# Ledger of designs, part 18: VH-VL binders against Very-long-chain (3R)-3-hydroxyacyl-CoA dehydratase 3 (HACD3)

Target 1, 90 residues: Very-long-chain (3R)-3-hydroxyacyl-CoA dehydratase 3 (HACD3), of Bos taurus (Bovine) (a7yy55r5to94)
Amino acid sequence: VLTPHVYWAQRHHELYLRVELSDVQNPAISITENVLHFKAQGHGAKGDNVYEFHLEFLDLVKPEPVYKLTQRQVNITVQKKESQWWERLT
Below, E stands for the ipSAE of ESMFold2; O stands for the ipSAE of OpenDDE; V2 stands for 0.75 times the mean of E and O plus 0.25 times the DockQ between their complexes.

## First folded at step 9 (VH-VL; framework fv_bepranemab)

Design j3 (from i5 with heavy chain S56T; at its last look DockQ between E and O 0.88; V2 from the best seeds 0.00; counts 0 for: pae E 2.6 > 2)
Fold by OpenDDE, look of step 9:
Structure j3 (fold): chain C 90 residues (1-90), chain A 121 residues (1-121), chain B 112 residues (1-112)
Amino acid sequence: as target 1 above (90 residues)
Amino acid sequence: EVQLQESGPGLVKPSETLSLTCTVSGGSISDYYWAWIRQPPGKGLEWMGYIYYSGTTNYNTAVQSRVTISVDTSKNQFSLKLSSVTAADTAVYYCARGDWEYGGNSYFDYWGQGTMVTVSS
Amino acid sequence: DIVMTQTPLSLSVTPGQPASISCRSSQSLEWSEGKTYLEWYLQKPGQSPQLLIYEVSNRFSGVPDRFSGSGSGTDFTLKISRVEAEDVGVYYCMQGIDLPYTFGQGTKLEIK
């Protein structure tokens, strides 16, 4: 399983993820049991491949992520259930 | 060109539920977040909440217990329900489009014309 | 909640003269990577608010260059180099760094 590089940032109420995967189409992105599941065909560090990762959040999040695709990356926004600053993502 | 248009009753009785719909044209509901902002007569602006195209919402705590925002992507609409209204809820209600990216939500670039809702017996 | 405080609350300006509006936030509006989520909106009489400036100093599309925004941290300013009749209305600053989004009280700009 190839794992893309994922950057993250946060506000008190939201988490922001930037997946470094270009030319992504029809990614599978979901949250179940507080775990973000990502799988997509795209171009990453290992070239054109299927990239996947599963990220268990440090604290509770809402299960409806949103995402945007660009030519260069996938941006994902996740809502926290409670407004608070996290010391880490996972 | 993206356009937003509020619709719904302009008069609501106290204790009833205010219900408004924002119809989006010239663009898709997808990839944006959508907000309701109200303005009491002669007063400033109050953000009530927003909803992502996914259905995830965030509300102003000041109205959180009474507010529900929903989205219907098939109709390219999103709605506001505000229960148990009082005279204090009399205001012009605006729907607005917000963009977002990695790092956070961006500005409200498109607004509806606003719809006046009066709470009165 | 982040409190946004505008000054002045009203101003009357002779056409062609400059105007300046201050907005102060109770907390820093600075995000990581140098972004600051401070926006300015103009609500012309009888109209909906319209975006003027975002991220402190970026003019929104179609906004004349006589409008400019500046500031950092908690102190921000909207400047109009040459006020025109069409600039009449109420100006609002808004923070977008945290929920709830909050607006300043508004600054009413009138023409002398």
Scores: ipSAE 0.766, ipTM 0.938, lowest interface PAE 0.7, mean pLDDT 95
Fold by ESMFold2, look of step 9:
Structure j3 (fold): chain C 90 residues (1-90), chain A 121 residues (1-121), chain B 112 residues (1-112)
Amino acid sequence: as target 1 above (90 residues)
Amino acid sequence: EVQLQESGPGLVKPSETLSLTCTVSGGSISDYYWAWIRQPPGKGLEWMGYIYYSGTTNYNTAVQSRVTISVDTSKNQFSLKLSSVTAADTAVYYCARGDWEYGGNSYFDYWGQGTMVTVSS
Amino acid sequence: DIVMTQTPLSLSVTPGQPASISCRSSQSLEWSEGKTYLEWYLQKPGQSPQLLIYEVSNRFSGVPDRFSGSGSGTDFTLKISRVEAEDVGVYYCMQGIDLPYTFGQGTKLEIK
């Protein structure tokens, strides 16, 4: 199991994740029990491989993430359940 | 070119539910967020809320107890329901699209033509 | 709610002359490392709003280069270098940094 590099940013109502994988295939991205589940085939720091991570959010989020595949990364947007500033992601 | 078209009754009685549909053509409802914005006659614009193609929503607190926005990706449509309407809800209702990416966006690049909804007895 | 205040509320301009519209927000619209959630829209008579400028200064596709946006923090300006007859309508600024998203009250531009 290989873990990709993940960066994040926020607004009071949304979280933005940037997963550093290119050429992504078969993405599985979901939120259950306030945990983001990510699995995908793609090109990352360890080459072409399956990359996976799980991330429990600091506070409650809505369960339906959206994502887009770009040339260099997977962009994920998550809605916060309550609009607030987070000191950290997890 | 993407086009948005509002549809629904132009006249709604007080206390009833206003129900509108926005039909999207020339593009997919996926990969975007979709909003309802209204404009009372002679007044400015009020954002009512948006929905991502996944079904997740955010609403203006001023109407959140009465508003429901939903999406049907199979029909390439999204909708507005506003319950318990009063004369204050008389407005032109616009549907609108926004693109998004890392860091989010808040702009609306395509708008429907608008539909006038009058609330009167 | 973030209040967006436009000045002037009405503007009468001779064709070919410049126009300037100010928008002030009650809170900063700047966020993390320089992204600023400020847009400008034009609503021509009898039409729906159309996007002119996003993120302070980026012209939307098909918008003439005589439209320009500037500003930072809480103070923003839309300029039209040479007003044309097709520019008549009501101009709105909008913030999208925080919910609810809010518009200014509008600036009506007319030809004199």
Scores: ipSAE 0.456, ipTM 0.865, lowest interface PAE 2.6, mean pLDDT 90
ESMFold2 (binder alone), look of step 9: mean pLDDT 90; pTM 0.934

Design j4 (from i5 with heavy chain E101D; at its last look DockQ between E and O 0.89; V2 from the best seeds 0.78)
Fold by OpenDDE, look of step 9:
Structure j4 (fold): chain C 90 residues (1-90), chain A 121 residues (1-121), chain B 112 residues (1-112)
Amino acid sequence: as target 1 above (90 residues)
Amino acid sequence: EVQLQESGPGLVKPSETLSLTCTVSGGSISDYYWAWIRQPPGKGLEWMGYIYYSGSTNYNTAVQSRVTISVDTSKNQFSLKLSSVTAADTAVYYCARGDWDYGGNSYFDYWGQGTMVTVSS
Amino acid sequence: DIVMTQTPLSLSVTPGQPASISCRSSQSLEWSEGKTYLEWYLQKPGQSPQLLIYEVSNRFSGVPDRFSGSGSGTDFTLKISRVEAEDVGVYYCMQGIDLPYTFGQGTKLEIK
């Protein structure tokens, strides 16, 4: 399993993830049991391949992620269940 | 060109539920977040909440207990319900489109014309 | 909640003269990567608000260059270099750094 590089940032109510994977189409992105599941075909550090990761959030999040695809990356926004600043993502 | 249009009853009785729909044309509900903002007569603007195409919402705590925002991607619409209304809920209600990217929600670039809702018996 | 305070609340300007509106936030609106989530909106009489400036100083599409925004942290300014009749309305600053999004009280601009 190849894992893409994932950057993250936050505001009090939301988490923002930037997945460094280009030329992505129809990714599978979901949240179950407070775990973000990502799987997609794209071009990453290991070239064109299927990249996957599972990220268990530090605190509770809403299970409805949204994402945007660009040519260079996948942007994911996740809403926190409670407004708070996280010390870490996982 | 993306356009937003509010629709719904302009008169609501006290204690009833205000219900509005915003119809989006010229663009997709996807890839943006969608907000409701209201303006009481002669007063300023109050953000009520927003929704992503996924259905994930955030509400202003001032109305959170009474507000529900939903989205229907198949109809390219999103709606507002505000329960237990009082005279204080009399306002022009605007729907608006917001953009977002890595870093979070950004500006409201497109607004509906607004619809006046009066709460009166 | 972040409190947005505008000054003045009203101003009357002779056409062709400059105008300046101040907006102060109760806490910093800076996020990261140099982004500061301060926006300016104009609500012309009988119309819905329209976006003028985003991220402090970026003019939205179609906004004349006589409008400019500046500031940092908690202090921001909207400037109109040469006020025109079409600039009449109420100007609002808005913070987008945290929920709830909050607007200033509005500044009513009139023409003398």
Scores: ipSAE 0.840, ipTM 0.949, lowest interface PAE 0.6, mean pLDDT 96
Fold by ESMFold2, look of step 9:
Structure j4 (fold): chain C 90 residues (1-90), chain A 121 residues (1-121), chain B 112 residues (1-112)
Amino acid sequence: as target 1 above (90 residues)
Amino acid sequence: EVQLQESGPGLVKPSETLSLTCTVSGGSISDYYWAWIRQPPGKGLEWMGYIYYSGSTNYNTAVQSRVTISVDTSKNQFSLKLSSVTAADTAVYYCARGDWDYGGNSYFDYWGQGTMVTVSS
Amino acid sequence: DIVMTQTPLSLSVTPGQPASISCRSSQSLEWSEGKTYLEWYLQKPGQSPQLLIYEVSNRFSGVPDRFSGSGSGTDFTLKISRVEAEDVGVYYCMQGIDLPYTFGQGTKLEIK
């Protein structure tokens, strides 16, 4: 299984993830039990493949992520359950 | 061209629930977040909250105990309910669209025309 | 809550002359990852607000180039290089770095 390059940033109320895949097909993006589940076909560091990862958040998040596919990446926004600054993502 | 239109009763009695709907035309409700902003007569603007197309919400703490924002993607609509209203809730209510990217966006590019709601006995 | 303070609260301008509106926030609107969450809106008489400037200095689509925005940190300015009759209304700045999103109290622009 191949893992894509993922970057993150935050504001007090939200987390932002940038998944470096282009030409994304069949994205499956969900949060269950405070774990983000990501799976998609796309073009990444290892070429055209299926990419997948799981990510357990440091603190509680709301379970309804939103995402957009762009030319170069998948942008994901996740709302924090409590507005606060996190020292790390996981 | 995207257009937003508020609808609902213009008169609401104190202690009852204010209920408004925003109908989106000329574009999809998907991929955006949607807000309610109000303006009491002769006063400035107050952001009440927003909802993502997925159903995720954030509310202004000043009203969070009384406000519910909902989305119905099949009807291309989102709604506002504000419970236990008082005269202080008399205002023009606007719906608005927001976009986002990495790091989020806070601006609202399309607004409805607004609907006046009066809270009076 | 972040307080947004506009000055002046009203402004009377001869057509063709410049106008300048200041907006100060109680906290920095700069995000460590590069964005600055400051917008300007115009509410013309009898109309809903319309977006003029987003992220300090970017003119929204269809906004005339006589409008410009500048600033950083906590201090921001909207300038109109030549005021026209269609520019009358109330101008609001807004911050969106933290919840709740908050607006300035407004600046009324009139032609005289």
Scores: ipSAE 0.655, ipTM 0.902, lowest interface PAE 1.4, mean pLDDT 92
ESMFold2 (binder alone), look of step 9: mean pLDDT 90; pTM 0.933

Design j5 (from i5 with light chain K35Y; at its last look DockQ between E and O 0.92; V2 from the best seeds 0.75)
Fold by OpenDDE, look of step 9:
Structure j5 (fold): chain C 90 residues (1-90), chain A 121 residues (1-121), chain B 112 residues (1-112)
Amino acid sequence: as target 1 above (90 residues)
Amino acid sequence: EVQLQESGPGLVKPSETLSLTCTVSGGSISDYYWAWIRQPPGKGLEWMGYIYYSGSTNYNTAVQSRVTISVDTSKNQFSLKLSSVTAADTAVYYCARGDWEYGGNSYFDYWGQGTMVTVSS
Amino acid sequence: DIVMTQTPLSLSVTPGQPASISCRSSQSLEWSEGYTYLEWYLQKPGQSPQLLIYEVSNRFSGVPDRFSGSGSGTDFTLKISRVEAEDVGVYYCMQGIDLPYTFGQGTKLEIK
């Protein structure tokens, strides 16, 4: 399993993820049991491949992520269940 | 050109539920977040909440217990329900489009014309 | 909640003269990633609000260059270099860094 590099940032109410994967189409992105599941065909550090990761959030999040695809990356926004600053993502 | 249009009853009785719909044309509900903002007569603007196309919402705590925002991507609409209304809920209600990206929600770039809702018996 | 305070609440300006509106936030609007979430909106009489400035100093599409925004941290300013009749309305600053999003009281701009 190839894992893409994922950057993250936050505000009090949201988490922002930036997946370094280009030329992505129709990714599978979901949240179940507070775990973000990502799987997509794209171009990453290991070339054109299927990249996947599973990220268990530190605290509770809403299970409805949103994402946008660009030529260079996948942007994901996740809503926190409670407004608070996280010391870490996982 | 994207356009937003509010619709719903302009008169609501106290204790009843205010219900409005925002119809989006010229663009997709997807890839944006959508907000309701109201303005009491002669007063300023109050953000009520927003919803992503995924259905995830955030509400102003001032109305959180009474407000529900939903989205219907198939109809390119999103709606507002505000229960147990009082005279204090009399206002022009605006729907607005917000953009987002890595870094969070951005500005409200498109607004509906607004719809006046009066709470009166 | 973040409190947005505008000054003045009203101003009357002779056409062609400059105008300046201040907006102060109760806490910093700067995000750790470097963005500052301060926006300016104009609500012309009988109309819905329209976006003028976002992220402190970026003019929205179609906004004349006579409008400019500046500031940092908690202190922000909207400037109109040459006020025109079409600039009449109520100006609102808004913070978008934290929920709930909050607006200033509004500044009513009138023409002398």
Scores: ipSAE 0.837, ipTM 0.949, lowest interface PAE 0.6, mean pLDDT 96
Fold by ESMFold2, look of step 9:
Structure j5 (fold): chain C 90 residues (1-90), chain A 121 residues (1-121), chain B 112 residues (1-112)
Amino acid sequence: as target 1 above (90 residues)
Amino acid sequence: EVQLQESGPGLVKPSETLSLTCTVSGGSISDYYWAWIRQPPGKGLEWMGYIYYSGSTNYNTAVQSRVTISVDTSKNQFSLKLSSVTAADTAVYYCARGDWEYGGNSYFDYWGQGTMVTVSS
Amino acid sequence: DIVMTQTPLSLSVTPGQPASISCRSSQSLEWSEGYTYLEWYLQKPGQSPQLLIYEVSNRFSGVPDRFSGSGSGTDFTLKISRVEAEDVGVYYCMQGIDLPYTFGQGTKLEIK
């Protein structure tokens, strides 16, 4: 199992994840039981491979993530269930 | 290329529900977020809320208890329902498109032509 | 809610002369990750709003270069270097850093 580099940021109402993979294929991105699940084929720190991770959010989020593939990364936006500032992601 | 068109009744009775549909043509409703903005006669613009193509929404707290925005990707449409309307809800209602990225995006690049909704008995 | 205050609320400009519109926010519009979420829109008479400037200073596609935006933090300015008759309308600034997204009250530009 290869884990990609993942960065995050926030505003009061939503979370932003930046997954450092390019040439992404077959992205599977979902939230179930407040856990984000990510799996994709792409080019990362260990070359062309399948990369996978999951994380449990610190507080409740809505289960409808949106994502966009860019030249160098996968951008994921997750809506917080309650608008508030989080001290950490998980 | 992309066009947005509001549709729905122009007259709504007090206490009833205002219901509008925005039809998107020349582009897919996927990949963007979609907003409703209103303008009472002679007044400024008020953002009411938006919906991502996934169905995730955010609403203006001033109307949050009365507003529902939904999306129907099979019809390439999104909608606004505003319950318990009063004369204060009389306005031109615009639908608008926005792009998004890491860190969000607030600007609206395409707007519908607007539809006037009057709340009157 | 973040309050957006525009100054002036109206202005009359002789064609060919410059115009400047100020927008001030009740809170910083600078996000800690380096973006500033301030836009300018123009609503011409009888039309829907149209985007002019996004993220403080970036002209939207097709917007003439006589329009420019500047500012930081809580203070922002839209400038028109030489006003043309087609520039008549109401200008709005908008913040998108925090919900609810809010607009300024508008600045009506008239030809003198």
Scores: ipSAE 0.546, ipTM 0.872, lowest interface PAE 1.9, mean pLDDT 90
ESMFold2 (binder alone), look of step 9: mean pLDDT 90; pTM 0.931

## First folded at step 10 (VH-VL; framework fv_bepranemab)

Design k1 (from j4 with light chain E33Y; at its last look DockQ between E and O 0.90; V2 from the best seeds 0.68)
Fold by ESMFold2, look of step 10:
Structure k1 (fold): chain C 90 residues (1-90), chain A 121 residues (1-121), chain B 112 residues (1-112)
Amino acid sequence: as target 1 above (90 residues)
Amino acid sequence: EVQLQESGPGLVKPSETLSLTCTVSGGSISDYYWAWIRQPPGKGLEWMGYIYYSGSTNYNTAVQSRVTISVDTSKNQFSLKLSSVTAADTAVYYCARGDWDYGGNSYFDYWGQGTMVTVSS
Amino acid sequence: DIVMTQTPLSLSVTPGQPASISCRSSQSLEWSYGKTYLEWYLQKPGQSPQLLIYEVSNRFSGVPDRFSGSGSGTDFTLKISRVEAEDVGVYYCMQGIDLPYTFGQGTKLEIK
C-alpha cells in the first residue's frame, strides 16, 4: 500500500495533521482505539493512487477527527484528551 | 450570509438547569466549530466552550463540571446546558461561529444577537 | 488562564481625532509555526460583539481602513486613525492560543 507524506503540528489542546494529497476522492478518516485510520484516492508522491496509513497516537485523543480537503492537501484536526505538550506524535 | 439566533427561557430558578439553543441559518453547521460566550450585565465576555460539528468539545475549566454543549446537525442547531445555576450565571448568552484550518483559528466571525438569562427565584 | 489586560478601560475622543488601545497578555500569543492568536472585537451599544481584526493585524471583511492592529509577543495595539460616531462602543481583545480563550476587560470608547 502507498503511504502519503504526512506532517504534524500541535497546540496544547489540539493536533494538526497535513496529508499531502490533492484531488482526493472517497476519503475514509476515523479514529478507533486511539489509532487514526486514513484511506483515500488522490494524487501524491507516487502519482494517482490509493494512499493509506494508520497512526497510533502517543497519548489519548478524542475519537472525532475533523478534516478539510484543500487543493493541495487534507488537513486533519484531532482534539487531545488532556491538554499538554507532546514530545512526539506516535 | 450565515446568521445565528439564540433561544430559550429568559428566567431560570437557582439550582436548575439553564438550557439554550442556537439555530444556524444561511449556512451549514458542518465545517465549523460553534461556541457559547456569555456576558454578565455591565461586564466583560467569558468564553464557555465550543463544539466541532463532529461532536468533539472543549470547555472552559471554570464551568466544565456544569456545562454540556451538543449539536443536532439535522436541525442545524447546537445547544448549551448549564446545570446548578446561581445568580452569578445571570448574563447575556451569545452563540458564535469559529472557523478552523491547519494550526487552528481562534476568532469568531459571526455571533448571535444574544439572549438575556436571569437566575432568580 | 492567560490574563488579557487592556488600557485604558475608558476613553473619550473628539470626532476626527485618533484613538489607541493597548492589550497585554500574560503569556506570548505567538505559535511557533507563525500564527499569533490575538483578535479585536467591537461591541456597539445594544449589539453583540463583532470581529474587527484577527491574527493581530488582519482587518475582517467590511472593517474600514481607519482601523489597524499591530504588536507581537505579549503587547498589542488597536488604532483608529480618525474616530467617527459609529465607532462608539466597547473594544475587546481576545487570545486564542490556549484554552480557555480569554478576553480583555474591555475599553469603552465615547465621543466628546
Scores: ipSAE 0.613, ipTM 0.897, lowest interface PAE 1.8, mean pLDDT 92
Fold by OpenDDE, look of step 10:
Structure k1 (fold): chain C 90 residues (1-90), chain A 121 residues (1-121), chain B 112 residues (1-112)
Amino acid sequence: as target 1 above (90 residues)
Amino acid sequence: EVQLQESGPGLVKPSETLSLTCTVSGGSISDYYWAWIRQPPGKGLEWMGYIYYSGSTNYNTAVQSRVTISVDTSKNQFSLKLSSVTAADTAVYYCARGDWDYGGNSYFDYWGQGTMVTVSS
Amino acid sequence: DIVMTQTPLSLSVTPGQPASISCRSSQSLEWSYGKTYLEWYLQKPGQSPQLLIYEVSNRFSGVPDRFSGSGSGTDFTLKISRVEAEDVGVYYCMQGIDLPYTFGQGTKLEIK
């Protein structure tokens, strides 16, 4: 399993993930039991391949992530269930 | 060009539920979040809440117990329901599009013309 | 909630003269990656609000360059270099860093 580089940031009510994967189309992104599941075909650090990762969040999130595709990356926004600053992502 | 249009009853009786729909044209509901903002007569603006195209919502705590925002991507619409209304809920209600990106850009770039809702017996 | 305080609440300006509106937040609007979530909106008479400035100083599409935004942290300013008749209305600042999103009281700009 190839995992892409994932950067993250946050505001009190949201998490922002930047997946370093270019030329992505039709990614599979979902949240189940507070775990973000990501899988997509794209170009990553190890070339064109299928990349995936599973990320269990530190605290509760809403299970409806949104995402935007750019040429260079996948941006994912996740809503926190409670507005608070997290010390870490996982 | 993206356009937003509010629709619904302009008169609601106290204790009833205010129900509005925002119809989006000239663009897709996807890739944005959608907000309701109201303005009582002669007063300022109050953000009520928003919904992402995926269905995730966030509400102003001031109305959270009474507000429900929903989205219907098939109709390119999103809606507002505000229960147990009182005279304090009399206002012009605006729907607006919020743009977001990594890092949290969140300005409201397109607004509906607004619809006046009066709460009265 | 973050409190947004505008000054002045009303402003009367002679056409062609400059105008300046201040907005102060009860806490910093700065975020990581060099972003500050302060927006300015204009509500012309009988119209819905329209976006003027986002992230302190970025003019939204179609906004004339006579409008400029500046500031940092908790203190922000909207300037109009030469006020025109079409600039009449109520200006609102808004913070977008924390929920609920909150607006200033509004500043009513009139022409002398």
Scores: ipSAE 0.614, ipTM 0.913, lowest interface PAE 0.9, mean pLDDT 94
ESMFold2 (binder alone), look of step 10: mean pLDDT 90; pTM 0.930

Design k2 (from j4 with heavy chain N105H; at its last look DockQ between E and O 0.86; V2 from the best seeds 0.73)
Fold by ESMFold2, look of step 10:
Structure k2 (fold): chain C 90 residues (1-90), chain A 121 residues (1-121), chain B 112 residues (1-112)
Amino acid sequence: as target 1 above (90 residues)
Amino acid sequence: EVQLQESGPGLVKPSETLSLTCTVSGGSISDYYWAWIRQPPGKGLEWMGYIYYSGSTNYNTAVQSRVTISVDTSKNQFSLKLSSVTAADTAVYYCARGDWDYGGHSYFDYWGQGTMVTVSS
Amino acid sequence: DIVMTQTPLSLSVTPGQPASISCRSSQSLEWSEGKTYLEWYLQKPGQSPQLLIYEVSNRFSGVPDRFSGSGSGTDFTLKISRVEAEDVGVYYCMQGIDLPYTFGQGTKLEIK
């Protein structure tokens, strides 16, 4: 399984993830038991492949992430359960 | 071109629930977040909350205990319910669309015409 | 809550003359990743608000180039280089860096 490059940022209420994949097909993005699951076909650092990752968030998040496919990335927004600054993502 | 239209009762009795629907036409409700913003007569604007197309919400703390925003993607609509209303909730209610990306956006690029809701016995 | 303070609250301008509206926030509106969450809206008489300027200085589609925005941190300005009759209405700044999103009190622009 290939893992894409993932970057993150935050505000007090939200987490922002940037997944470096283009030409994304069949994105499967969900949160269960405070773990984000990502799987998609796309073009990444290792070419055209299936890319997959999961991460367990440092603190509680609200369900149902939102995402948007852009020309070069998948942008994911996750709402924090409690408004606060996180020291790290996981 | 995207258009938003508020609908619902213009008169609501005190202590009851204010219920409004925003119908989106000329575009999809997907990939955006959707807000309710109100304006008491002769006064300024107050953001009440928003909902992402996925159902995830954030509310203004001033109304958080009384507000529910919902989305129905199959009808291309989102809604506002505000419980236990008083005269202070009398206002023009606007629905609005926000775009977003990495880091989010705060601006609202399309607004409905607004609907006046009066809270009176 | 972040308080947005506009000055002046009312402005009367001769057509063709410039106008300037100030907005001050109680906290910085700058995000660590480079965005600044400050918008300007115009509400013409009897109409809903319309987006004028987003993220400090970007004119929204269809907004005339006589409108410009500037500022940073906590201090922001909307300028109209030559006021026209269609510019009459109430101008609001809004912050979106933190919840709840908040608006300034409004600045009413009138033609004299």
Scores: ipSAE 0.554, ipTM 0.884, lowest interface PAE 1.9, mean pLDDT 92
Fold by OpenDDE, look of step 10:
Structure k2 (fold): chain C 90 residues (1-90), chain A 121 residues (1-121), chain B 112 residues (1-112)
Amino acid sequence: as target 1 above (90 residues)
Amino acid sequence: EVQLQESGPGLVKPSETLSLTCTVSGGSISDYYWAWIRQPPGKGLEWMGYIYYSGSTNYNTAVQSRVTISVDTSKNQFSLKLSSVTAADTAVYYCARGDWDYGGHSYFDYWGQGTMVTVSS
Amino acid sequence: DIVMTQTPLSLSVTPGQPASISCRSSQSLEWSEGKTYLEWYLQKPGQSPQLLIYEVSNRFSGVPDRFSGSGSGTDFTLKISRVEAEDVGVYYCMQGIDLPYTFGQGTKLEIK
């Protein structure tokens, strides 16, 4: 399993993930039991491959992530169930 | 070009539910967040809440207990419901498109023309 | 909530002369990614608000270059180098860094 680089940021109400994976099409992104599941074909540090990762969030999130694709990355937004600043992502 | 159009009753009785729909044309509901913003007569702007195409919402706490925003991707629409209205809810209601990327939300780049809703018995 | 305070609340300008509007936020609007989430909107009479400036200084598409935005942290300014009749309306600053999103009171620009 190849794992892409994932950067994260946050505001009080949302988490933002930046997945360093280019040329992504039709990624599979879902949240189940407070775990974000990501899988996609793209170009990452290990070249053109299938990359995936799973993140169990520190606190509760809403199970409806959204994403935007760019040429260079996948941006994912996750809603927190409670507005608060997280000390860490997982 | 993306266009937004509000629709719904312009008159609502006190204690009833205000219901509006924003129809988006010339673009997809996906990749953006969608907001409702209102403006009482002669006053400033108040953000009410927003929704993603996924259905995830955030509301202004000032109206949170009464507001519901929903999305219908099949119709390229999103809606606002505001319950238990009073005269204070009389305003022009705007729907707007918001952009976002890593780091958070960006601007409201497209707005509907607004629809006046008067709360009166 | 983040409080946005505009000054002045009204402005009367002779056509061709410059105008300046200030917006102050109760807390910093700066984001770690090097962005600052301060926007300016113009609501012309009888119309919907329209985006002028985003992220402090970026003109939105179609916005004339006589409009410029500047500032940092909690202090921001919108400038119009040469005011035209079509610039009449109410200008609003808005912060987009925290919920609820909040607007300034608005600055009404009129022509002398």
Scores: ipSAE 0.822, ipTM 0.947, lowest interface PAE 0.6, mean pLDDT 96
ESMFold2 (binder alone), look of step 10: mean pLDDT 90; pTM 0.933

